# Miniprotein binders against q53ft3: the designs that were tried, part 212

Target 1, 195 residues: q53ft3
Amino acid sequence: MFGCLVAGRLVQTAAQQVAEDKFVFDLPDYESINHVVVFMLGTIPFPEGMGGSVYFSYPDSNGMPVWQLLGFVTNGKPSAIFKISGLKSGEGSQHPFGAMNIVRTPSVAQIGISVELLDSMAQQTPVGNAAVSSVDSFTQFTQKMLDNFYNFASSFAVSQAQMTPSPSEMFIPANVVLKWYENFQRRLAQNPLFW
Short names: E, the ipSAE of ESMFold2; O, the ipSAE of OpenDDE; V2, 0.75 times the mean of E and O plus 0.25 times the DockQ between their complexes.

## First folded at step 23 (miniprotein)

Design A65 (at its last look DockQ between E and O 0.68; V2 from the best seeds 0.72)
Fold by ESMFold2, look of step 23:
Structure A65 (fold): chain B 195 residues (1-195), chain A 83 residues (1-83)
Amino acid sequence: as target 1 above (195 residues)
Amino acid sequence: SPIQEEFEKLKEEARELFYEALRLYEKGDREEALELFEKAAELYEKAAELAKKANDPESYKRAIRYALFAQKYAEMIQRELER
């Protein structure tokens, strides 16, 4: 349902679903991370009237999780870039993950996404300095995400001579992935905020 | 606690149905996904009634929330199928 991208790392597309309405990505070596992108994969949309509240969590000096609301994703705004470099010693915020038994090692931060009613999300206030408003930063991050995905997908490419027939398995021609990459890149250059 | 045991049973059954409905939706099996979301919503509603009987407001609130979530997915899929 969701993806999480950090510059210089492979995109994560397999969130841990810790409850029906809660999703988590692990961020190892989180102190080296300045920005994260959270986005919808497009496989499952939110139902009408719902969206996602996005949280950042890191362990404090005692190993206790500190959760901070970063912002939101919705069907209408399916991606967001958050700056987290200034949050790794901040105050926690009210959050919906407190009763969950989420497995974490002490040196790993997390991104949490809670699916909520849009009306409930309107009552929430993100932590300051989390939102990224720079179009140049957004464009650079988006280009890296685009390249990362294309390089990952293309690394699995095989020719017809190399394929093992499998009637029950679905395949995507490599040309489709390339055309998607080229179109996305063109659209990004025309309007960095198109997505 | 027989009420607590039944609550946990219903909740786990509903969760399994909810996750399977999501998998079916991703695979394009919209009709089957719709059926499972509707069943999950029904089971979450029954679990909420048990939590209410047990005077457990946190479990009640959570079960109602999951019931509504499953129902909203069912409504979404129903609209997709009517197209």
Scores: ipSAE 0.686, ipTM 0.889, lowest interface PAE 1.1, mean pLDDT 81
Fold by OpenDDE base, look of step 23:
Structure A65 (fold): chain B 195 residues (1-195), chain A 83 residues (1-83)
Amino acid sequence: as target 1 above (195 residues)
Amino acid sequence: SPIQEEFEKLKEEARELFYEALRLYEKGDREEALELFEKAAELYEKAAELAKKANDPESYKRAIRYALFAQKYAEMIQRELER
């Protein structure tokens, strides 16, 4: 249902579903993470009137989790970018994840997604500066990523004339998307600033 | 207590149905997913009633929340099937 992306790392598409309405991603070596992208996979939408509250959890000096609300994802906004680098020393907030018996190494943080009613989400206040602005460098990254995808994919596009006649349509082989993804992931892992 | 045991039984059964419903939905088995979400919702509601009888407000709240969630998925799927 959800994916999580950290620059320089492979995308995570298998959240641990810890409850019917709770999903968790582990983020090893979280101290090196500046931004996190949380997105819907598109396989399962939120039901009408529901969305996801996105939380960040990191261990404090005592190993106790500190939870902070980053923001939200919804069907209308199926992805969001969060800056977490400045949160690693912040104060905790209320969260719906309770005491999770997760054996945590001190270097592992978590992204938690809580599926909630939109009305309830509207009453929640994310921590300041977590949401990435449109001017943020990471936003530029996402744009360049999309451009990169477009350029790559379009180079493999075939017209209907090259396939079965339907001249108004262009086609991109499905494997092109996969190849792009694989290449992108590899490059991203090698150099988070490759764009 | 017997009530608590029954509550846990219902909750776990409902959870299994809920997770299976999600799986089925992802596979495109919408009709089956719908049925399981509906059943899950029913079981969660029953569990909620037991929690209420047991004077366990936290369990009650959780059960109600999950019932609602299951219902919302059921409604979503129903709308999709009607399109």
Scores: ipSAE 0.779, ipTM 0.927, lowest interface PAE 0.6, mean pLDDT 85
ESMFold2 (binder alone), look of step 23: mean pLDDT 89; pTM 0.886

Design A66 (at its last look DockQ between E and O 0.60; V2 from the best seeds 0.71)
Fold by OpenDDE base, look of step 23:
Structure A66 (fold): chain B 195 residues (1-195), chain A 83 residues (1-83)
Amino acid sequence: as target 1 above (195 residues)
Amino acid sequence: SPIQEEFEKLKEEARELFYEALRLYEKGDREEALELFEKAAELYEEAAELAKKANDPESYKRAIRYALFAQKYAEMIQRELER
């Protein structure tokens, strides 16, 4: 249902579903993470009137989890970018994840998604500066990402004339998508705002 | 207590149905998913009633929340099937 992307790391598409309405991603070596992208996979939408509250949890100096509300994802806004680098010393907020008996190594943080009613979400206040993008910034990111993909992929495109005759179509090797993805992740890891 | 045991039984059964329903939905088995969400919702509601009888408000709230969630998925799927 959800995916999580950290720059320079493999995309996570298998959240641990800890409850009917709770999903968790583990983020090893969280100290090196500046931004996290949370997105819907598109396989299961939110039911009408529901969305996801996105939380960040990191261990404090005592190893106790500190939870902070980052923001939201919805069917209408199926992805969001969060800056978490500045939150690693912040104060905790109320969260719906309770006492999770998760054996945590000190270097592992978590992204938690709580599926909630939109009305309830509207009453929640994310921590300041967690949301990187206004809708415009996110749109720009998406557009640049797509442009980057297009430009990369198109450089490997072959015409039908180079394959079997079908002159109206072009082909891109399937591995190009993978290469793009790998490169994109690498760049994102180096600079989450490389776009 | 017997009530608590029954509550836990219903809750776990409902959870299994709920998770299976999600799986089925992802596979495209919408009709079956719908049925399981509906059943899950019913079981959660029953569990909620037991929690109420047991004077366990936290369990009650959770059960009601999950019942609602299951219902919402059922409604979603129903609408999809009607399109």
Scores: ipSAE 0.773, ipTM 0.926, lowest interface PAE 0.6, mean pLDDT 85
Fold by ESMFold2, look of step 23:
Structure A66 (fold): chain B 195 residues (1-195), chain A 83 residues (1-83)
Amino acid sequence: as target 1 above (195 residues)
Amino acid sequence: SPIQEEFEKLKEEARELFYEALRLYEKGDREEALELFEKAAELYEEAAELAKKANDPESYKRAIRYALFAQKYAEMIQRELER
């Protein structure tokens, strides 16, 4: 139903569904993450009158998860970019030693999506400045998403000489994926909000 | 308690139907998905009535929420089939 993308990482398309209306993605090595993208895969929409509230879970200093509302996804706005770097501590680059960081054992953060009534979502207030609204940031993210998708799909490519016969399986020529990639890039260059 | 045991049974059955309905919808089996969403909604409503009898308002609210969610998917699919 949902995908989660971090720049420089493989896209996650298999959320853990922890309840009928709750989905979770793990974010290992979360200290290195500045932005996450949450999007609908397009396979299963929200029902009419419902949408998704998107949360970030971060272990506090006691190891207890706290959930922070980042924003929303809906059928009408099926993807969103969230900045999470400021939510982890606020201590990123303001370290007294400048460029030196003190490395500690990473803990896993999570992105949670809760399916809710739109009326209920309208009463919620996201944590400030999590949602990215800059056209430059959106364009950069979209280009990275296209690159990640192409690299992901291409990693499964085989030549005709490498194919093992399997008549029950369907194959897609790699050229089709490239054509999709080029077409998507053109549409985004013309209108970054074309969906 | 026997009522609590029946509640958990109905809830688990409804959940399995709900998850299967999602899988069927994704495969394009809309009519089968519709049937399972409707059955899940009915079972969640039955579970909600058991929670009310057990005076468990949190379980009641949760079951009603899931019943509504399943019903809204059923309504969505019904509209798709009428197109």
Scores: ipSAE 0.713, ipTM 0.897, lowest interface PAE 1.0, mean pLDDT 77
ESMFold2 (binder alone), look of step 23: mean pLDDT 89; pTM 0.885

Design A67 (at its last fold request DockQ between E and O 0.58; V2 from the best seeds 0.72)
Fold by ESMFold2, fold request of step 24:
Structure A67 (fold): chain B 195 residues (1-195), chain A 83 residues (1-83)
Amino acid sequence: as target 1 above (195 residues)
Amino acid sequence: SPIQEEFEKLKEEARELFYEALRLYEKGDREEALELFEKAAELYEKAAELAKKANDPESYKRAKRYALFAQKYAEMIQRELEK
């Protein structure tokens, strides 16, 4: 029903359905994540009058979950970008006795989606600074996704001397991927909303 | 208690039907998915009645919520089929 995407990581398309109306994605090493995209796969829509409230959860210093409402997805807005870097504040701040030495252990956070009536969602207030609507932020995220695709595709490049014939499969030359990448970057730089 | 045992049985049966209905819908088997969502909604309503008899308002509210959710999917699929 839902997908979850973090720049530099493989997309997650298999949410854990923990209840009829609750879905969860794990986010390992969450402290390195600044933004997350939550989107509907398009295979199962929300019923009329319903939508999804999207939450972020991270473990506190005792390992207990802290849940925060990020925002919403609906049939009319089936994807959203959320900033989560500012939501994980727990580091020490400047103090009069010098630097604080705080060790952070890698841990798993979660994105949760709760399917709810639209009227109920209208009365909820997301945490501040979670939703991102800036063109510059969208461009940066998109550029990182483009870099990820190019790096991934390039990792499979082989020379013609290395190819094993496979007439039942289609192949593309590596330079086609490079040309596409360069063209898309140019178009994005000229108009971040051309797509 | 017998009421709690029957409640748990109905709830688990409804949940299995609900999840299977979602899988059938995703595969494109809309008529069968509709039937299972309708059955799930019926079982959730029965579970809600048992929770009310047991004076368990949280289980009642949860079962009613799931019944509504299943019914909303059934209505969606019914509309799709009538196109």
Scores: ipSAE 0.753, ipTM 0.913, lowest interface PAE 0.9, mean pLDDT 77
Fold by OpenDDE base, fold request of step 24:
Structure A67 (fold): chain B 195 residues (1-195), chain A 83 residues (1-83)
Amino acid sequence: as target 1 above (195 residues)
Amino acid sequence: SPIQEEFEKLKEEARELFYEALRLYEKGDREEALELFEKAAELYEKAAELAKKANDPESYKRAKRYALFAQKYAEMIQRELEK
């Protein structure tokens, strides 16, 4: 349902679903991360009236998780970029993930997505410094994201001759991915903040 | 307690149905997914009632939330099937 991307790393498309409405990505070596992108895969939309609250969690000096609300993803805004570098020294906020018994390595942070009613989300206030402050940084990161996704998807491409029968699998033409990529780049060039 | 045991049973069964429904939906089996979401919603509602009887407001709230989530998926799929 969700993907997570850090520039220079492989895209993550397999979130740990810790509950019906809770998804978690692990971010190793989080101290080197400046920005993270959370996006919908497009396979499962949010039901009408629902969206996702996106949280960041990092271990404090005592190894205890500090959670912060970054922002939101919705069917209308299926992806978002967050700056997390400035949050690493921030104060914790209320979060819906409770005391998760996750074996935490000190160098590993987490992105948590909570699926919630849009009305409930409207009552939440993201941390102020989670927004990307620089248009240039935003554009650069977005481009890296696009390239990473394209490379990832393309790595699974097979020719017709290489295809094996798999009735349980659905296939998308590689050209569809390319067209999406080109269209997204065009929109980004027109307005870096279109999404 | 018997109530707690039944609650846990219903919750787990509903969860399995919910996860399977998501899988089926992604696979394209919309009708089957719909059925499982509806059933999951029903089981979550039953679990919520048990939690209420047991005076466990946290479990009640969670079960109600999951019931609503399952219902919302069911409604979504129904609308898709009607197009």
Scores: ipSAE 0.792, ipTM 0.932, lowest interface PAE 0.5, mean pLDDT 87
ESMFold2, look of step 23: ipSAE 0.706; ipTM 0.897
ESMFold2 (binder alone), look of step 23: mean pLDDT 89; pTM 0.885
OpenDDE base, look of step 23: ipSAE 0.779; ipTM 0.928
ESMFold2, fold request of step 24: ipSAE 0.711, 0.740; ipTM 0.899, 0.910
ESMFold2 (binder alone), fold request of step 24: mean pLDDT 89, 89, 89; pTM 0.890, 0.889, 0.886
OpenDDE base, fold request of step 24: ipSAE 0.787, 0.786; ipTM 0.931, 0.931

Design A68 (at its last look DockQ between E and O 0.44; V2 from the best seeds 0.67)
Fold by OpenDDE base, look of step 23:
Structure A68 (fold): chain B 195 residues (1-195), chain A 83 residues (1-83)
Amino acid sequence: as target 1 above (195 residues)
Amino acid sequence: SPIQEEFEKLKEEARELFYEALRLYEKGDKEEALELFEKAAELYEKAAELAKKNNDPESYKRAKRYALFAQKYAEMIQRELER
């Protein structure tokens, strides 16, 4: 249902579903991570009136998880980029993941997605520094990156008839995300302002 | 307690159905997915009632949430099938 992308790393398309409404990605060596992209795979949409609250969790000095709300993904906004580099220090917020018996190694952080009612999500306040400002160059970059990803990935969408019994449904193979990422990285390396 | 045991049984059964429903939906078996979501929702509701009887408000809340979630998926699929 969800994917997670960290720059310079392989895309993750297999979230651990820890509950009916909760998904988790592990982020090893999280200290080196600046940004995370969370996106819907397009295989399973949110039901009407629902979306996903995206949380970041890192271990504190005592190994206890510190959770912070990064933002949201919805059917209307199926991808988002979050800056997490500045979140590695701070106070935790309330989160829906409870005392997850997740064996955490000190170097591993987590992205958690909680499927919730949109009305409930509207009452939540993400951490201020996680959202990329739409005004700054980085925001522009992130938006262009997301648009580029979407356009690229959608161009490789295949009908479920090719893989599943339902011919009327379209899906994007997970490897398309990787291909996009590789191409994007290549282009970025060639011209950081190509977008 | 017997109530707790029955609650856990229903919860786990509902969970299995829910996950299977997701799988089926993703595979394109929408009709079967719909049926399983509906059944899951029913079981979650039953579980919620047991939690209530057992004076476990947290379990009640969780079960109700899952019931709603299953219902929402069922509704979604119904709409898709009607198109």
Scores: ipSAE 0.775, ipTM 0.926, lowest interface PAE 0.6, mean pLDDT 85
Fold by ESMFold2, look of step 23:
Structure A68 (fold): chain B 195 residues (1-195), chain A 83 residues (1-83)
Amino acid sequence: as target 1 above (195 residues)
Amino acid sequence: SPIQEEFEKLKEEARELFYEALRLYEKGDKEEALELFEKAAELYEKAAELAKKNNDPESYKRAKRYALFAQKYAEMIQRELER
């Protein structure tokens, strides 16, 4: 049903079907791979209304797979190129390689394809197929900033008894948002990486 | 239990039919593939009902998902044959 291609390697056309709706390809020596192409062979199409969510998996520090959504393939867009080099970084997911002569992380990752309804796929957000280091840093900063904002604003939530009653919803005083902005601005100016 | 044993039997039968239907479709045997996808969908539905009786919601959801997948292949092949 699917093929997988890495530059300088033979194309793989025999995915392991691990479930009715799940297919995998092994990628040995995955740390040397920057891009992977996933495509439909044309022998068996998706049924109408379905498509494939494409994942990348590598072993974490415990040898457990970490799965990340790369993107999609469909009958209408039957091939895609994914950049995976930035996804192999050790941002809280891998041990350092230096001086690990005793126990080495296996150099085998996987590409997984999960057949799903197109409507379900529309609700999914890929981790980023073309992100660069500066964009990745900004995105990670923005996600942490959103978490920080949510936690900060939530700590100032007031009960309905303290305001005009609105039992179906919660309100936050506007000055909480302003305090957050001013605090964040000062902290960022002092240490741009405080997040 | 007898219910769990029947569930596992139906699930394995449906899976075997599903995989064989894919092989038949790939070889061009569309009419036989259609029949096997329809049988697999029926068996997955029966397995889902047993999982529901056994209060196993994860097995229920999985069996229903596979039943739908098999049925959508059957519908696809049916349309191809009507052409």
Scores: ipSAE 0.729, ipTM 0.902, lowest interface PAE 0.9, mean pLDDT 76
ESMFold2 (binder alone), look of step 23: mean pLDDT 90; pTM 0.898

Design A69 (at its last look DockQ between E and O 0.41; V2 from the best seeds 0.63)
Fold by ESMFold2, look of step 23:
Structure A69 (fold): chain B 195 residues (1-195), chain A 83 residues (1-83)
Amino acid sequence: as target 1 above (195 residues)
Amino acid sequence: SPIQEEFEKLKEEARELFYEALRLYEKGDKEEALELFEKAAELYEKAAELAKKNNDPESYKRAIRYAMFAQKYAEMIQRELER
């Protein structure tokens, strides 16, 4: 009923059907994957009023799977592209003090498709950075990162009158940071994917 | 537990019919697929009634959902077969 495609890999057309309404694809070495395409083979359509909710699962820091909604496929939109590389940021954000975590995880993740009523699907909210064209979430994240960096760097700024010589330290003029910030914002607005 | 044993029998038979109906539909045998989807829906409904009688709301919900899913395929095929 479904296929799953990752750039540079063979297409998968043999989902494991784990229930009448649930299908799974394995994604080994998932950390190297940026985008996944999920599509209907065209042999069996959804019944009228039904469609597919598409989930992504990877082990958390304890190796247990966590399913996250990426988006949907339907008879009217029988294929979709999902960006999954951004989902790894949530693992680092689970640290109690906000520091980045480097967690050893299994390298096999899964794509799951659950066949559901369209009305039920309309009440679901995908993760913000998963769907193609989810640039609002990416833009918001990037803006927060830029603000954070600028504020952090600016907190070390001193006036020329306050400066003391420190030959073992390197310094950057504050206006260079502002120029970089302004240029980066402009480039992001022109092409959100230049990164 | 005779009620639980009958529930499992109906559920498994319905599942086998459901998967066979999908194979028949994919092969183009729409009349046979329709018959099996309808029978699967009936068996899931009977399984749901046994789960309700056995005070098992999770099994009831699953069986009803699968009955509805089989019914929707039957309806789709019926419309394909009609002019």
Scores: ipSAE 0.636, ipTM 0.864, lowest interface PAE 1.3, mean pLDDT 75
Fold by OpenDDE base, look of step 23:
Structure A69 (fold): chain B 195 residues (1-195), chain A 83 residues (1-83)
Amino acid sequence: as target 1 above (195 residues)
Amino acid sequence: SPIQEEFEKLKEEARELFYEALRLYEKGDKEEALELFEKAAELYEKAAELAKKNNDPESYKRAIRYAMFAQKYAEMIQRELER
């Protein structure tokens, strides 16, 4: 249902579903991560009136998780970019993940997605530093990356007639994300300004 | 307690159905997914009632939440099938 991308790392398309409405990605060596992209794979949409609240969790000096709300993904906004580098010293916020019995290593952070009612999401306030500024050159890069991803992935979309009984819906195979990633990295290595 | 045991049983059964429904939906088996979401919703509702009887408001709230979620998926799929 969800994917997670960290620059310079392999894309993650297999979130751990820890509950009916909770998904988690592990982020090893999180100290080196500046930005995270969270996106929907397009295989399972949110039901009407629902979306995803995206949280970041990192271990504090005592190994206790510090959770922060980064932002949201929805059917209408199926991807988002978050800056997490500035959050690694922040204070924790309220989160819906409770005391997860997740064996955490000190170097591993997590991205958590909680499926919520849109009305409830509207009452939540993301941490201020998580929003990527559109003025930032890196933001431009990430936006172009996402656009490139979308364009590439959509070209491989299959109709639901091929995958599901509903022909009006389209799906993008999860492996397309990996293909895009590999291609994007190759192009980026060749010309960082290829977009 | 027997109530708690039955609650846990229903919750786990509902969860299994819910996860299977998601899998089926993703695979394209929408009709079967719909059925399982509906069944899951029903079981979550039953679980919620047991939680209520057991004076466990947290479990009640969670079960109701999951029932709603299952229902939302069922509704979504139903609409897709009607298109």
Scores: ipSAE 0.784, ipTM 0.931, lowest interface PAE 0.5, mean pLDDT 85
ESMFold2 (binder alone), look of step 23: mean pLDDT 88; pTM 0.873

Design A70 (at its last look DockQ between E and O 0.46; V2 from the best seeds 0.67)
Fold by ESMFold2, look of step 23:
Structure A70 (fold): chain B 195 residues (1-195), chain A 83 residues (1-83)
Amino acid sequence: as target 1 above (195 residues)
Amino acid sequence: SPIQEEFEKLKEEARELFYEALRLYEKGDKEEALRLFRKAAELYEKAAELAKKANDPESYKRAIRYALFAQKYAEMIQRELEK
């Protein structure tokens, strides 16, 4: 139903469903994360009149979860970028995830999604500045995704002298990847929403 | 108590049906998903009635919320099938 993406990491598409209307993603090493993208996979929409409240949770010094409302996703706005770098010592808020068995390791934060009536969501107030402008957040996120791709692809680069014939492998010259990277960065700087 | 045991039985059965309905919907089996969401909604409503008899307002509110959620999925799928 939902996906969760942090720049430089593999996308998570298999939330832990902890109740009929509650979904959780683990965020290991959360202190290194500045932004998270929460999105609907497109496999199961919300029913009419419902949407998702998105929460961030981190363990306090005793390992107990502190939950904060980040914002919302809906069928009409099926993805959102949330800034979490300023929230890791914030005051907890009211939340619907109490009394649930959620497995957690000591340094793991979580993203929680609670499916709720849109009218109920309209009465909720996210923590300040968690939701970010889609244009500026898209540009920052996309730059980090481009860096991730370049670093990943470059780890497989070989010189022509190092190429080993193999019927199961194809090789991409590193300068092709660099040219793509440079062109993409230029286009993104000119129009962050070109895709 | 007998009421609490029946409540837990209905709730667990409804939950299993609800999760299976989601899996079926995701796989494209909309007709069976619709049937299971409707059955889950019925069981959640029965569980809510038991929670009310037991004077357990938190269990009542949860069961009513899950019944509504299941019913709204059923309504969504019904509309998709009528297209």
Scores: ipSAE 0.702, ipTM 0.896, lowest interface PAE 1.0, mean pLDDT 79
Fold by OpenDDE base, look of step 23:
Formats: sequence, structure tokens, C-alpha cells
Structure A70 (fold): chain B 195 residues (1-195), chain A 83 residues (1-83)
Amino acid sequence: as target 1 above (195 residues)
Amino acid sequence: SPIQEEFEKLKEEARELFYEALRLYEKGDKEEALRLFRKAAELYEKAAELAKKANDPESYKRAIRYALFAQKYAEMIQRELEK
């Protein structure tokens, strides 16, 4: 249902579903991460009136998780870019993930997605500066990356008729994300300004 | 307690159905996914009732949330099947 991308790392397309409405990605060596892209795979949409609240969790000096709301993904906004580099020393916020019995190494952070009613999401306030502004050069790069991803992935989209009987919806195979990533990395290596 | 045990049983059964429904939906079996989401919703609702009897508001809230979520998926799939 969800994917997670960190620059220079393999794309993650298999979130751990820890509950019916909770998904988690592990982010090893999180201190080296500046930005995270969270996106929907397109295989399972949100039901009407629902979306995803995206959280970041990192271990504090005592190994206790510090959770922060980064932002949201929805059917209408199926991807989002978050800057997390400045959050690694921030204050924790309320989160829906509770006490997770996850054995964490000190170097591993998490991205958590909570599926919630849109109305409830509207009451939440993301931490400041998590959302990437369009002014930053890196933002431009990331946006181009996402556009590239979208264009590539959409070319492999299959109609619902081909996968499931739902002609109004399009599906993108999860492996397309990996293919895109590989191609993108290849191009990036060849020309960092290929976009 | 017997009520708590039954609650846990229903919750786990509903969860299994919910996860299977998601899997089936992703595979394109919308009809069966729909059926399972509906069944999951029913089980979550029953679980919620038991949670009430057990005076466990947290479990109740969670069960209701999951029931709603299952219902929302069922509604989504139903609409897709009608198109």
C-alpha cells in the first residue's frame, strides 16, 4: 500500500503492517537521512474520507522513541516529501502508535503511517519545517524525482480490468517502483542534473 | 475472563479477515474482499460490545475504529463493483 524512499537507498515497498490502520518502515542509519519520500503504491487506495498521517520516530539518548507528525498523504496527494534532518533533536508529539514492542537499535528510526479519517487529520498539526518547501534546490530535485517516478510508473499502470474488476481505477505493480528506482539511480549517476 | 477471551478471539479473527481482505483486494478479488471486510466489520462490532461489557473503553474504541475502517473498505469496494 505504501512506499518509502530515502535518497541513495533502496526503495521500500513493503511496510510492516503493525495494525489494521498502522504501517511502519524502518530507517537504518537515520542520522544520515535528510529527506524521506512517502508515497502510495496505488494498489490499495484510501477509502473515501480517509488518509494517512505520516509520523517520524527516532530513538532519543535513552533509546526511547520520539514521535513527530510530519504530514499527510491522501488519495489526492499520494506522495509527500519530508525533511527530517532538523527533527532529530526535536520534541516529541502525540502519536497513535503507542508502545510498540519493537526491538530498536539506536541507529534505526521509523516512518509510521496511520490511516485515519480526513476530519481527524485536519485537527492535527505537523511539526514545523517537516514539509519541504518548493524554494529549496533539493526540493526541486525531489519534485523532479517524484515527477519522474510518476511518469515512469504510470506508463506501467494497468487498468483495474486487468488486475481487478474496477475500471475506474488504475494500478501500478509494486515492482515498478523498484524498476524506477534502479533507472533513476542509473541516470543520476550518469548525470546528476538529468531532470 | 471469559468475556475478555472472547473479545480477543473475535478481534484476532476479525484482524485475520481484514488482512486477508486487503490481500484479496490487491489481487483483484474484489467480491471476496468485500465479503471479508463486511465480516470483519461485524466481528469488530461484536468485539466492541464485549469490550463494553468488560468495561474496557480503550478496547472498545479500537474495535469501533477497526469496524469503521472495515466498513469504509467495504463501501469503497462496493462502489467499485457498481461501476
Scores: ipSAE 0.779, ipTM 0.927, lowest interface PAE 0.6, mean pLDDT 85
ESMFold2 (binder alone), look of step 23: mean pLDDT 90; pTM 0.895

